VHH binders against NAD-dependent protein deacetylase sir-2.4 (sir-2.4). Designs and how they scored, part 4

Target 1, 292 residues: NAD-dependent protein deacetylase sir-2.4 (sir-2.4), of Caenorhabditis elegans (q95q89)
Amino acid sequence: MTSVYESLLSDYPDKGVIGKPEIRDTETEIIEKLRTLYNHFVQAKQTGKPIFVLIGAGVSTGSKLPDFRGKQGVWTLQAEGKHAEGVDFQVARPGVSHKSILALHKAGYIKTIITQNVDGLDRKVGIPVEDLIEVHGNLFLEVCQSCFSEYVREEIVMSVGLCPTGRNCEGNKRTGRSCRGKLRDATLDWDTEISLNHLDRIRKAWKQTSHLLCIGTSLEIIPMGSLPLDAKSKGIKTTTINYQETAHEKIVETAIHADVKLILYSLCNALGVNVDLGDDLPDEVPIPLKIS

## First folded at step 1 (VHH)

Design b13 (framework vhh_7xy4_2)
Fold by ESMFold2-Fast, scan of step 1:
Structure b13 (fold): chain B 292 residues (1-292), chain A 121 residues (1-121)
Amino acid sequence: as target 1 above (292 residues)
Amino acid sequence: QLQLVESGGGLVQPGGSLRLSCAASGFTFSSYAMAWVRQPHGKGLEYIATISGSGGSTYYSDSVKGRFTISRDNAKNTLYLQMNSLKPEDTAMYYCAKDLGYSSGWYEDYKGQGTQVTVSS
């Protein structure tokens, strides 16, 4: 449960705005906005400047995990003395949204993906680690403090803040040489700074992108919540997909207030991108754009 | 009641340094992320840097990364911007701004009067 993660975090008063009302765009509004987004995807592939993606908790709601700031979100319910309902992190599986993002990446429309989620689902669905920035970490990872070898666990690591776990490194997986380093968790606390490697990868992504897409995030937490401001300063337009008003609603080109699964699956359909759903069926029928 | 007062600007030669300060009052300073933004004469606002309420997280625009450092002193309700290796392109009015976290354009409503930085020979 997300309540396990929240219990591991230190106290932090600056959690951003919680519990905003949901906005629901009409089908006509969705079609118009989705057409604009479709055009950015086509342009990105034609110019060799792929879409830059920021993922928040709303992408994982289809995996039966609660978000943090929605009406039934973790922080929202905590403020009311309640607990959010959902499956345990160990049980959660990648959903239609994760699979759609993977398909768009495989098709060359998307390159660099930043995820704010600690659920590990973006890695688990198969997004290549060289293109995935788990900016707040991953609850299923232990990392060697000395050689940086990663250990993917079946169960969550139960600590945050890059703290020692009590386990030792079994050897440097990159070089094959012995290492006696201590393992630490891979998940940031509120006061843990983002790694310089991640910040450098973000800087490089800005030079190679034509559009920023923010999916299922309220943009409430700095520094990732400020990416639309960075985009604007670089002449790059932003699209958001979120039921709630985001922190930067008025400066983005297009704000889509609709279900994340619906928009991503509809976009894949419009682009002719096949999504490998396995046994999962989308809850929604794709919205036709009448362009392919 | 809310007040942001920037200071520390001035005329400096290319390659020089300046330290800007922002004195905040009328709100719980440590509870809000703070930003520095700038506006060159006759142009739009440019985002420069952001710092979290605790000071534990910072983010910089590419144009200033490695040259500028944002910091804060929550005991003094003061935000700082250390500016090194200044370029003529850094010439602008500099504003500090409070992030309320609920709307874009907050820079317009919650920035101070600004402090002018001019980089010229």
Scores: ipSAE 0.000, ipTM 0.276, lowest interface PAE 13.9, mean pLDDT 80

Design b14 (framework vhh_7xy4_2)
Fold by ESMFold2-Fast, scan of step 1:
Structure b14 (fold): chain B 292 residues (1-292), chain A 122 residues (1-122)
Amino acid sequence: as target 1 above (292 residues)
Amino acid sequence: QLQLVESGGGLVQPGGSLRLSCAASGFTFSSYSMAWVRQPHGKGLEYIATISSSGSTIYYSDSVKGRFTISRDNAKNTLYLQMNSLKPEDTAMYYCARDSYDFWSGYLPDYKGQGTQVTVSS
């Protein structure tokens, strides 16, 4: 069985390592690792060099969307001839993890956020588009091929690979005439190139970072998955938050094997950052971090 | 040996048009994203247009959007820039540029040609 998104993608033989066992750090291990991460956040704010954030599918599991490579992930279950359980993309809402990332951005600890997720939740939570790079695209976006105006839709666009959708641009050219450019989907297929605009923005932001934080990603997909290698070569430390061992576990300074929303919410509380949860409740209470 | 050779620059009056060409050799042109960058006298490099290896993804800076068109011919190993409605502020040395496979290697292109001068004046 397939989800809508996986049914739109072309066949690709190398999906990276799937189905690794989950590792669960003890509370003592989490506190020690979280203290290290907390210190990086404090230093980033003091030096004016923000934390660089890379997001993977594990950030959206709190929104009832499956991840891709976990034990109940899309690719893992597909390899077994099964369908991953979750809600439709149109029903999914930003969760505690997305709201915590937004709060850390608003507080000035992070600036550039790269998301590998196509679910649109990082955009929906309110991360400013100038600081958000949806590197694999967004299932809810159509983009004009001529003027690059973006159209946010209520339902998924139903194509990937930057293909025409059959709609026309409603914008005007500089001359005041209708653009009439063709709209395309904004979601990459396996063989689609990352946009040069995104690449330039990533490279600029990367040069100004103090620390790399990889959240809910297995780091299996290049080029984003290779970011910890470049960080190491430049003396930049990396923290990962993921239940499964990542592709670069031996290279990172700190690998936190715990629930993404627990770690992010606990970090916000330790930093004194207010997270607007609305009606949402976290699965667990924040871990108390004594900084003195 | 990698070479990028720009041509088509010159003196033009405001409102005029020019077409720049870049002949690439010494590498597999169809495997690389390409860019046009410019440098006004005494100023830094500005990316004005970029195009993916297949030609499917194109970006323009706001300063040239709607006036300039980037294109490529992979069979001829040639990159083009059609420049319309030229303004005095478009006066610069224009460079054809290649991106590397090293995604993280830097902010600037891994190679650019010798350039072609565009001067927009009466």
Scores: ipSAE 0.015, ipTM 0.240, lowest interface PAE 7.1, mean pLDDT 82

Design b15 (framework vhh_7xy4_2)
Fold by ESMFold2-Fast, scan of step 1:
Structure b15 (fold): chain B 292 residues (1-292), chain A 122 residues (1-122)
Amino acid sequence: as target 1 above (292 residues)
Amino acid sequence: QLQLVESGGGLVQPGGSLRLSCAASGFTFSSYGMAWVRQPHGKGLEYIATISGSGGSTYYSDSVKGRFTISRDNAKNTLYLQMNSLKPEDTAMYYCATEYYYGSGSPFLDYKGQGTQVTVSS
């Protein structure tokens, strides 16, 4: 549950704009904007400059995890004296949106993916770690402070800010011996600096991309919310998919106000990319894209 | 831009000593734990020593404990490894690394630079 993660964060007054009204594009508007996005995907694969992706909390709403600033978001409901509804993080499973992003990655349309989400679902769906930047960390990870071995846990780590968890290192297969170092969480608090490895990987990704796609994020929190500004400075165009107006609507090429899973699944169908959904189905019937 | 530049390696006789240095730039050096990692020719990576950002905590692998000393000079953004009582088994390429390079799920790929070669031979 997103509210559990929120409760672990330190108190921070500047949370960005919450509770903006939802904008719903018409079917005609969606088709026009999807055609533009489709063309960027086709061009990206043809030129060998794949789509660069930024993921926010709106991607995981289909996994029954509330976002923060949407109509049913944790902070929006808190401001109304209410509590958000959702499942425990251990129960959450990758949804249609995660599976669609994975399929687009496997098909060569997408390469580097930054996720702001700490739910671990982007890793769990099978996105290769070498292409995935968990920029705010992952609640299921512990890291040894002495030898830097990572531990993927079945249950969430109940701390943030790279703090000791109370567990000791079990060693890793590479070193062959237990180091008995202290384990820490792998999740950022408000004042925690972003990984230097992640910042370098983002810098390198800009040189190999043709388009930025921001999915399910309000773009309210820096530095990741500033990626569309970075894109513009490099001559790279941005598309956003979000029901609420983002912080950078005015500078993006295309702002799609529609359900994230509907747009991603429709895009996969238009590209001829098969998505293995198992038991998951979109809430709305996918819109056929007429490509001219 | 994050940069780590290792130096101080060379050829020494068994029982000799070397001091390795790592010059760090492009980040707040004192805020991050640092490590020395080595790779013998044709073998996997081995952690040798780690040090906390403040320098208050250190860890050593059993193979080097009592012989090697890790230290840092935060005013100079420099990491050191003092290697004493060197053995032929210590022959390897030595790399410095930062704690914040781990967390990408594939540690040890992009954190190491060119390294510095240590050869212990009679």
Scores: ipSAE 0.000, ipTM 0.257, lowest interface PAE 12.8, mean pLDDT 82

Design b16 (framework vhh_7xy4_2)
Fold by ESMFold2-Fast, scan of step 1:
Structure b16 (fold): chain B 292 residues (1-292), chain A 123 residues (1-123)
Amino acid sequence: as target 1 above (292 residues)
Amino acid sequence: QLQLVESGGGLVQPGGSLRLSCAASGFTFSNYWMAWVRQPHGKGLEYIATISSSGGSTYYSDSVKGRFTISRDNAKNTLYLQMNSLKPEDTAMYYCARGVVPAAIYPYGMDVKGQGTQVTVSS
C-alpha cells in the first residue's frame, strides 16, 4: 500500500536536491568511521554531554516506508511521474534502527532526539516525549489549541497545517472545569512555522551536547538541514549516516555511507548495549561489525 | 548568483522612522525564511527579526518588539523592515539574510550576502 502523506501537503516547488547516486563505503572504510563514532559515544558518556541526534526518513525505510530523496524516494519518483510504494502508516512498525536508538538513549549515550519523520515511529518505539522533538509533527497526534494536551490516535489524522480536526479536548482547566478546547492536527505543512517550544528545546540541547549525529537525512531542508553548520559554529563535530551525499558532506567530520540499521546495531553491540528486538520486526537483523 | 541587495538606510532623528528593503535574486525567494540582522560599528552582529516563507509567522528580538515590523512581498522577491520610534542605539549597518536566524538557535554571524544599508539615529 502507498503512503497518503504527500497528498495532504500543499504544492511546493523546492523540495531540495533529489535522486543523488548512492555511495557505498567498503567494510574497511565503515569500520574505521565507526571507530571514530564509537569514540564520540564513549566520550559523551564519560563527560556527561550526550550525543544530539537528528533523524530523517532513511531511519524508517527498514519499516517499509519510502524515504523522500533517495532513488526510490517520494519526491524523486514524483519528479519522474511515478509513485513511491510502501505500507500504510497505520501498519508500519519500529525497526532495528528505532530500537537501537531507544537502547542508546536508555543507556545514557543519547539525550535529545529531533525527528523530521511524521510517521510517529520514534514515539511508538518508546523514546520519552521529554527527549523527543517531533519537529515536523506526528500524523497520529492531535493537540488541544487551548491547553496543549496531546492525544495519540490509532489512525492517522487526515490533515496537516495545524488545522482543527473536529474533536474537543477531554481535559480539565486548573479551576476543575472542563477544558472543551478544540483539537488540531500536529503535522506541519511546507510553510507551517516550527514551534517556538521546539526551537527553545534545541537551543538548550546544544549547551549539553558533545557531538551531532545525523541519521538517514539528506540535510536538504532548512532549518534542520543546517544543524551541522550550527554544530561547527559551537566547536561540535558532526557524523552523518546516509547512502546519498548530504548537503554538508564537506564540513562534517565523518560521513558514513552505509545501511543505517547496520551502523546503529553495530554501535550498540560495540558499546555493550542490549537492543530489545522483540518477536515481530519489519526488517532483518544485521550481523554486527566488530571494531575492536 | 545568489544576491541580496539592501537599501533604505540613512540619517534620522530619534523618534523617526525608516523602511528598509532587500531585493533577492538567484533563488526561489518564496521558499525561504528571511531575516534582518544588524551590526553597530566595531561590535558583533545582532539578530533583529525573522519571517517565515509565506509571511504568516514573524519573530523579533526583545530590543525591537513593538517598534519594528518585518514583512515580505513574494511576488516582488523583496523583504522589508519598517522601523518606528528609532533610538540612538538602533544605529548600525543592517543586513538581510537567508534562513531562520532566531538568537536561540542560530548564532549571530550567519552568512550575509549583501553590503548592508547604514542606519544612523542622531540629533
Scores: ipSAE 0.000, ipTM 0.177, lowest interface PAE 14.9, mean pLDDT 81

Design b2 (framework vhh_7xy4_2)
Fold by ESMFold2-Fast, scan of step 1:
Structure b2 (fold): chain B 292 residues (1-292), chain A 123 residues (1-123)
Amino acid sequence: as target 1 above (292 residues)
Amino acid sequence: QLQLVESGGGLVQPGGSLRLSCAASGFTFSSYAMAWVRQPHGKGLEYIATISSSGSTIYYSDSVKGRFTISRDNAKNTLYLQMNSLKPEDTAMYYCAKEGPYSKWLGSDYDYKGQGTQVTVSS
């Protein structure tokens, strides 16, 4: 999990600000801010400019995976000489937050989703890969260096930095010849540059969106942490959902300091969007919005 | 606070050289691709050159290829543009630009630019 992933990463000193105190909005504050976000969602669907989403580690805390910079986060605890507690990546399952995001996507409110998480849960919950940008990669993926075919594994790939795994591609080229390219891991190290394909998809998303929603991310690590600055330069407003103060909170329109799954599930309920929880019971009761 | 401060512009004769500098602060300079863009008086913004975060990937527009060299010093948080064989058509306000995460390394988009430094090439 966290100890495994952390151990695969190269040494990098600048991890951003860690261990900020948690801020908790009152129910009244949450309702006011959630009403503003609800209005953006309604407008986005009506205008055909869906919400652009950035996901951070806070979305996966409901899946019993630690975040990185929260009070019990990986980098925060390491700075204290401790290690983060959580389940192995192979055991983690999509939670209410992932399922809520999927439901909002299926309902047409959200289109392009960038996830900074390497846990693979955004893909596992069923977000279509054509709308999902796993910008830091996915620990369960191997990719062919020649044809770019993806191989989803049941166990994590034990390397990062786009390194060869020792396996060969078994796919065929468009011409029908065997590819036989080398497979690599799909997870970025600190020094690995983001793929040009992902950057192009992000660029296209900016031209088709009315609002940026940053969920469960401290926005401390660039370049993804700078998306609110990109939004501002384009006249696009940003909402953040995070217990800790984000790096760009002073320039965003709305900063919601509350539990991610509570806000997302409440938003779905207010929009009349059904969240398929399967056999899971929701941990949170949705906060009702007083909308006429 | 994110800041980009350009310097090194001036008046130079055709065929001359200038070296522009951009001092960056308020962000982790070594994590971003950087670009130089220019704007001639009364015209639109023109892309000149991009350099990746590590400095290993560099792109030039056709108008400056072979004459200009982009470089960076991550230890000093500084971006450079060495301009050789300057022409009157190189006269413009030159801006240092931070590429956003949505930009391609070979693209022409940026998410922030500085105040600029004027380059005038005339006899």
Scores: ipSAE 0.000, ipTM 0.159, lowest interface PAE 16.1, mean pLDDT 79

Design b3 (framework vhh_7xy4_2)
Fold by ESMFold2-Fast, scan of step 1:
Structure b3 (fold): chain B 292 residues (1-292), chain A 124 residues (1-124)
Amino acid sequence: as target 1 above (292 residues)
Amino acid sequence: QLQLVESGGGLVQPGGSLRLSCAASGFTFSSYYMAWVRQPHGKGLEYIATISGSGGSTYYSDSVKGRFTISRDNAKNTLYLQMNSLKPEDTAMYYCATPGSSYHKTYPEGFDYKGQGTQVTVSS
């Protein structure tokens, strides 16, 4: 059951477009689109301008968490009077998609990663926090209101909206006195503004960016859903990977309608990037690009 | 369905003030972030200010901080922009827009623009 986050959010009627049909590209279409994406990754490495990445809920479906707007998504089923099924957030662990993104980051192809997901899996997989922007927060984080120290918890913090949790900071001030600042949750509610620090980090990332890759997001939540428009204004091309048609599909260079895990794992294979899968198995074998 | 109607623009001398209004209909106004953006003649869209659905959070572009104030009246479904210390550089068509329900943004190309705007001309 993954309804905990849904239950913590304020009542909000406009959740964007939900329940769009899934589109499945043919293997031939996937190969041609993936070849274009592969070329952007090669160019990013050669020029020292990495790929800028936006992550949505579709990246975490391989971790048995539902997305929000897909056919079996949280908002889609809620509109039908139903509940989305999945594991609890505390049980979810990083999947092949998270591990592939980490491997591409470690190999220098990707630098700045924005995640819209509150599941904490992008942090848990090991993406460095200096390169990770958890733009909607993280259900496992508390933050001190006084010193801004972050506390990573084993259990979900049971509030959203940057509200006091009732806990106190355990750190010390520079004077040697206990901080005792009040801790708050780190997860945004519908009406909570995005951190200005996060917005500034995003603006700075564009200066080093060769290509925008939007993974597993319908692009329905703004401002992050508008990143392809920002990219276009800067002469930067966008690739999307999503089964559903995104809000900005008509302006992107390449829209791949396929399983996120399959595309990311195939891309790693084509680049010669080793993905540490541990006990996880990919859903399918990598698609060969035969580039050389 | 969604409709935003701007008013309150006009010709004003440098240093003058204007108050713009935007009447919203066709959606649950209090559930949406609202924004003001402007477009000078022959130039692109420029972000001015955003206000959260509750009115508890406001954000301004550096060009207008300290001079402009964004506010809203959810009971009247109306958005306002109080413009003080107007400069010739503030001359533009002003649009009421919504960035959507979840969060504010400074990327005006992603906003849902409705209505014809209201012209503000600051000239000596």
Scores: ipSAE 0.000, ipTM 0.169, lowest interface PAE 16.0, mean pLDDT 81

Design b4 (framework vhh_7xy4_2)
Fold by ESMFold2-Fast, scan of step 1:
Structure b4 (fold): chain B 292 residues (1-292), chain A 124 residues (1-124)
Amino acid sequence: as target 1 above (292 residues)
Amino acid sequence: QLQLVESGGGLVQPGGSLRLSCAASGFTFSRYAMAWVRQPHGKGLEYIATISGSGGSTYYSDSVKGRFTISRDNAKNTLYLQMNSLKPEDTAMYYCAAGTEFRKYTSPDEYDYKGQGTQVTVSS
C-alpha cells in the first residue's frame, strides 16, 4: 500500500536522511532518562512555564500509519522501490500517544503543540486549535479562499499546495454572512510557505517555555527540525523520543530511544495524570517510575 | 526572525499628505499578501487596504478609496501607503499586516501577523 499523501506531493529529491538503524534503550536507560523528563514536567508545572511539544510521524505509528524515515517508512521504502503499508487515513484514529499528549495538555504540563503530521489526529483527539499548530496542514481540512472558514471533512482532500478543490463555500462561519468563495486544501507541498501566523505563534510560545519535547521526529526537515537549535540559543533544554538517531542528537540533553507510546503513557502514570483510553487496549504496560 | 517595521508616521495638517513604509524581513515577502490596518486610540481595528503578493491587485476600504494608494517593492521587501487629503478622522496607529491570501481584512482575526505600528496624527 502506497500512502496517498506521498503521491500528491511534488517531486522533491532532498527528503533528508532515511533508513538509520533503530536504537533501543534498555529498561534501566529508559527509567533514568524518563526520570530526567519527569523532573522537567514537575518544574514546568511549578514555574508556570509549560513544555513546548513538536510531534512527528512516529506519534501516529500507533494509529497504524507509516512514518517517513524509519526502516519501514514511506521515503525509505520508496528508495528501495517498495510501498509502505498502513491503514487508510480516513480509518486511522487517535492512539495512546495522542491521548497521552491531550491528557498532559489538559493537566497543564503542555501548552503549545506543533504537529508536522498531516493526518489530522492531533486535532481529532481534541487538542484545542488555539494551542495546536498544524504546521504542514491537515489532509481533512478545506479552507475558503475568501472568508477562511474551515471545513473539516470525513474523507481526505485529494490535493496539496493550497490549491482549489472544486467545492464552494456555504457561508462565512464566523459572521453568518453569505459567501460563495472557492475552497482550497489546507496541506503544504514542499514549496509552500509556512503560515506567518504559525511562525508568530511559535515565537510567542518560546517566551513561556521551560523545555522542548520532540516526539517521533527525525528532525530532518527545516525549519521545524531546527527547533532544538532555537531552544539551545534561548537556554532551553530539549528531550527527544525516537527510535532512530535524530539530526540533533549531540546537542539535546536527553535522547530516549524507545516507543513513543510507552514513554508518554509511562510519563502520565508517573505524574498521576489519567489518560482516557476509552475502549483502547494498550499493547504495553507503563514502566513504573518510583520518585520521591 | 520575522519582522514588520513601520515608519513614516507623524503630525500633519488636515489636507496634507504622508507616505508610510513597512520593511519586512524573515519571510519570502513576494509570496504574501500585505495590508494596512489602523486603530484609533481606544477603538477597534479598521481595514484600510490590501495588495496581492505580485502587486497586481488591490482592495481599499470605502473611507480611503481615492485618497490612499497601497503599493509594494518586492526587490526591497517594502510595503508603502501613500496618504493624501488627510482628515482628522484618519488619526490612528497604522499597522503593516501580512497574510497568506489576498483579501479584504475587516478584523484583527483575519491577518496572520502585524508589526508594532506607526502613529499618524492629523491635527491643526
Scores: ipSAE 0.000, ipTM 0.265, lowest interface PAE 13.4, mean pLDDT 81

Design b5 (framework vhh_7xy4_2)
Fold by ESMFold2-Fast, scan of step 1:
Structure b5 (fold): chain B 292 residues (1-292), chain A 122 residues (1-122)
Amino acid sequence: as target 1 above (292 residues)
Amino acid sequence: QLQLVESGGGLVQPGGSLRLSCAASGFTFSSYWMAWVRQPHGKGLEYIATISSSGGSTYYSDSVKGRFTISRDNAKNTLYLQMNSLKPEDTAMYYCARLGTYKSFGYDFDYKGQGTQVTVSS
């Protein structure tokens, strides 16, 4: 649960702008903006420069997890002396948004995906770890301090800040000797260093991308919230999908104020990309698009 | 009571170096992310570098990456910017900023200092 995660974090004075009103684009506005986004996806595929994606908490609201800064968000309600409602992280499962992102990745439209979410759902849906940057970590992961082997758990690890968990690495070195490394959590606290490996992967992604897509994030937390500024400095245009006004409305090319799963599922439909929903029914009907 | 006081600016030749300092007072410096931002004459504010409250995480704009280094000394309540390989386009007023939240275009800083002028010219 997000309330558990909140309790594990250190006290931090500035959590970003909270409680902004939701903006809802009209159907006409959504169609126009979605056509622009569709054209970027087509161009990305044609030029071999896939879309670079940043994911925030709004992607997981379809999994019944609260966001952080929305009207019913974790930080917003805490500022009012209230607690956010939602399912436990262990119960949450990937939704239509996660499955749509996976389908776009498998189809070659998206390559590198940064997720700010600690819920582990982007990994659970099946996004390849070589293309997934869990920049704030994952509450279900333990990592060996010696060999960096990852252990996916069924329950939340219950610590943050890369602290020892009390468990030992179960792996063996190539010499046949046991690793004997100590396991730590894989979730960042406010002042935990972002992995140099993650920063390097982000730098490499900029060289291979044509467009930045920020999904379900208010862009309030630095440094990831500043990615649209980095994109602009590189001549790369940004699209945002978020009900609330983001920190960078004036510098992005297209700001879509609509349901994340509606936009992503509609985009998949328009591109002819099949989303593997299993036996799940989508909550949204795809918006029909016509190419220029 | 909250104050950020920048120093270390000046006139320097292209290819030269400068070190900027920012003395912070009136708040718990070690609890805040800090940034350096600049404003060239007649242009908007430009993000340069950001540093986490512990100093463990840093982020740079593409225009200065590899040339500038941000650092902090929480014991002295001081923020630094080491500027190497200076170019004429680095000419600007440089501001130390305490980060809060994004309010509009660019970085949201609760407070920005008086600034220190950096001029890169032959």
Scores: ipSAE 0.000, ipTM 0.169, lowest interface PAE 17.3, mean pLDDT 80

Design b6 (framework vhh_7xy4_2)
Fold by ESMFold2-Fast, scan of step 1:
Structure b6 (fold): chain B 292 residues (1-292), chain A 122 residues (1-122)
Amino acid sequence: as target 1 above (292 residues)
Amino acid sequence: QLQLVESGGGLVQPGGSLRLSCAASGFTFSNYAMAWVRQPHGKGLEYIATISWSGGSTYYSDSVKGRFTISRDNAKNTLYLQMNSLKPEDTAMYYCAKGSTLSKYWDSYDYKGQGTQVTVSS
C-alpha cells in the first residue's frame, strides 16, 4: 500500500495535469537524443560547469514505488477512487537509476541534485547531503528545531508539515550541555514553505551549471516544475527524460520519452563511468545503448 | 528485416508435452525481453510467459504456472517454450513476440510471428 504519504498530506485540489498518455521513442530516436545529452555531459565536465539535476517520482518506479501522475500514479488513481500499488517506503531500495546518478556525481559530471521525492532513496544511495536538496523533505527524517541535527529513522515519520513528533533531541551542545530541542518531521505539506536554505542553494547552483536535466518528473507542480523556464531565462538548455509529455516540452531542447534507467545506464556506459550495482539487480540492469 | 519464426506445434493428447521454438533474426536478440502469447480460436490474445533479455527473470500467467517453462539461447537467437501436462484449454495458436522497447520485461510488444498451432485432443 502507498496510501501512507498521501493520507498525511492536507487536502489540496491543484495537483497538476494527471493521466497523460505515455510516449515511447523508437530506438533510433533514443540514440539520437542520448547522443545530444552525452555531448552536454562531456562539455559540462570540460568547462567545469556540471549538470544540474531535478529528480521526480519516475526515478523511483524502478524501486517499485508508484509515480504520481502516470496512468497508474497516485493522484491519477485517487481521482478514479482507487489506490496505487507498490512496496512500502521502508522496503524500497535504490535502483539502477539512483546508482547511475550517484556514479555520474562521483565522476564529476553532476553536482547539485534536487529531488522532489520524499522516499529518501537519493540519500540512501549515498549522494552527499551537501549536493542533495530534498526539496519536499524526507519521510525518514526528524530534525531538531534548536540545533538542526538530523535523525535518520528506519520507519517513516508519521507526520508532514514540519510538525512536532513528540521526541526530544538527544544531542549535546559543544559545552556538553543537553540540547533540549524538540524534534519535528522534515516533510513538506502542500502549504509548507520551501526552506530559504534550499532556495539559496538552488540559486547558487544556477551560477555553476551548463545544463538542466529533469528526470522522471511531469513538471506539473511549481515551483520545481518551473525550473526549465528559469533555465531558459539564464540561457541554459534543458533535457527531460519522461514517458509522459511534460508541462514544458515546447521550451526544452531535448525530450527523451524512454525508460529512465535505460537512458541513465547507457549514458554512464558511454562516458566510461562505472556503476556499482551490487548483486541484487543483475537481471534488472538494462542493456546500454551504443552511441558513437 | 525483423523476423520471428515459430515451430514445434502439433496435435498432442491431454497430459502430453510439446517444445516450441522461435528463431529470431533482423535485430539484436539479446537486447530484448521476449514473450510467448497465445490466441484460442475466436478469443483474444492471452499472455503466457515472458523472459528478460539475459534469461534470468521469467513471468508466467496463472493458467500455465508450474506446467510451462520459457527459456532462451542468446548465442542461437532462439526462444523456447517447454509445455508439460497439456490440457484441452491450452489449444491455441502460439506466437513468439518481441518487446516494444529495450525492456527486460514484457510490458508491450511491437512484433509477433506468424504462429504455430497447438491442439490438445485425442
Scores: ipSAE 0.000, ipTM 0.147, lowest interface PAE 16.3, mean pLDDT 82

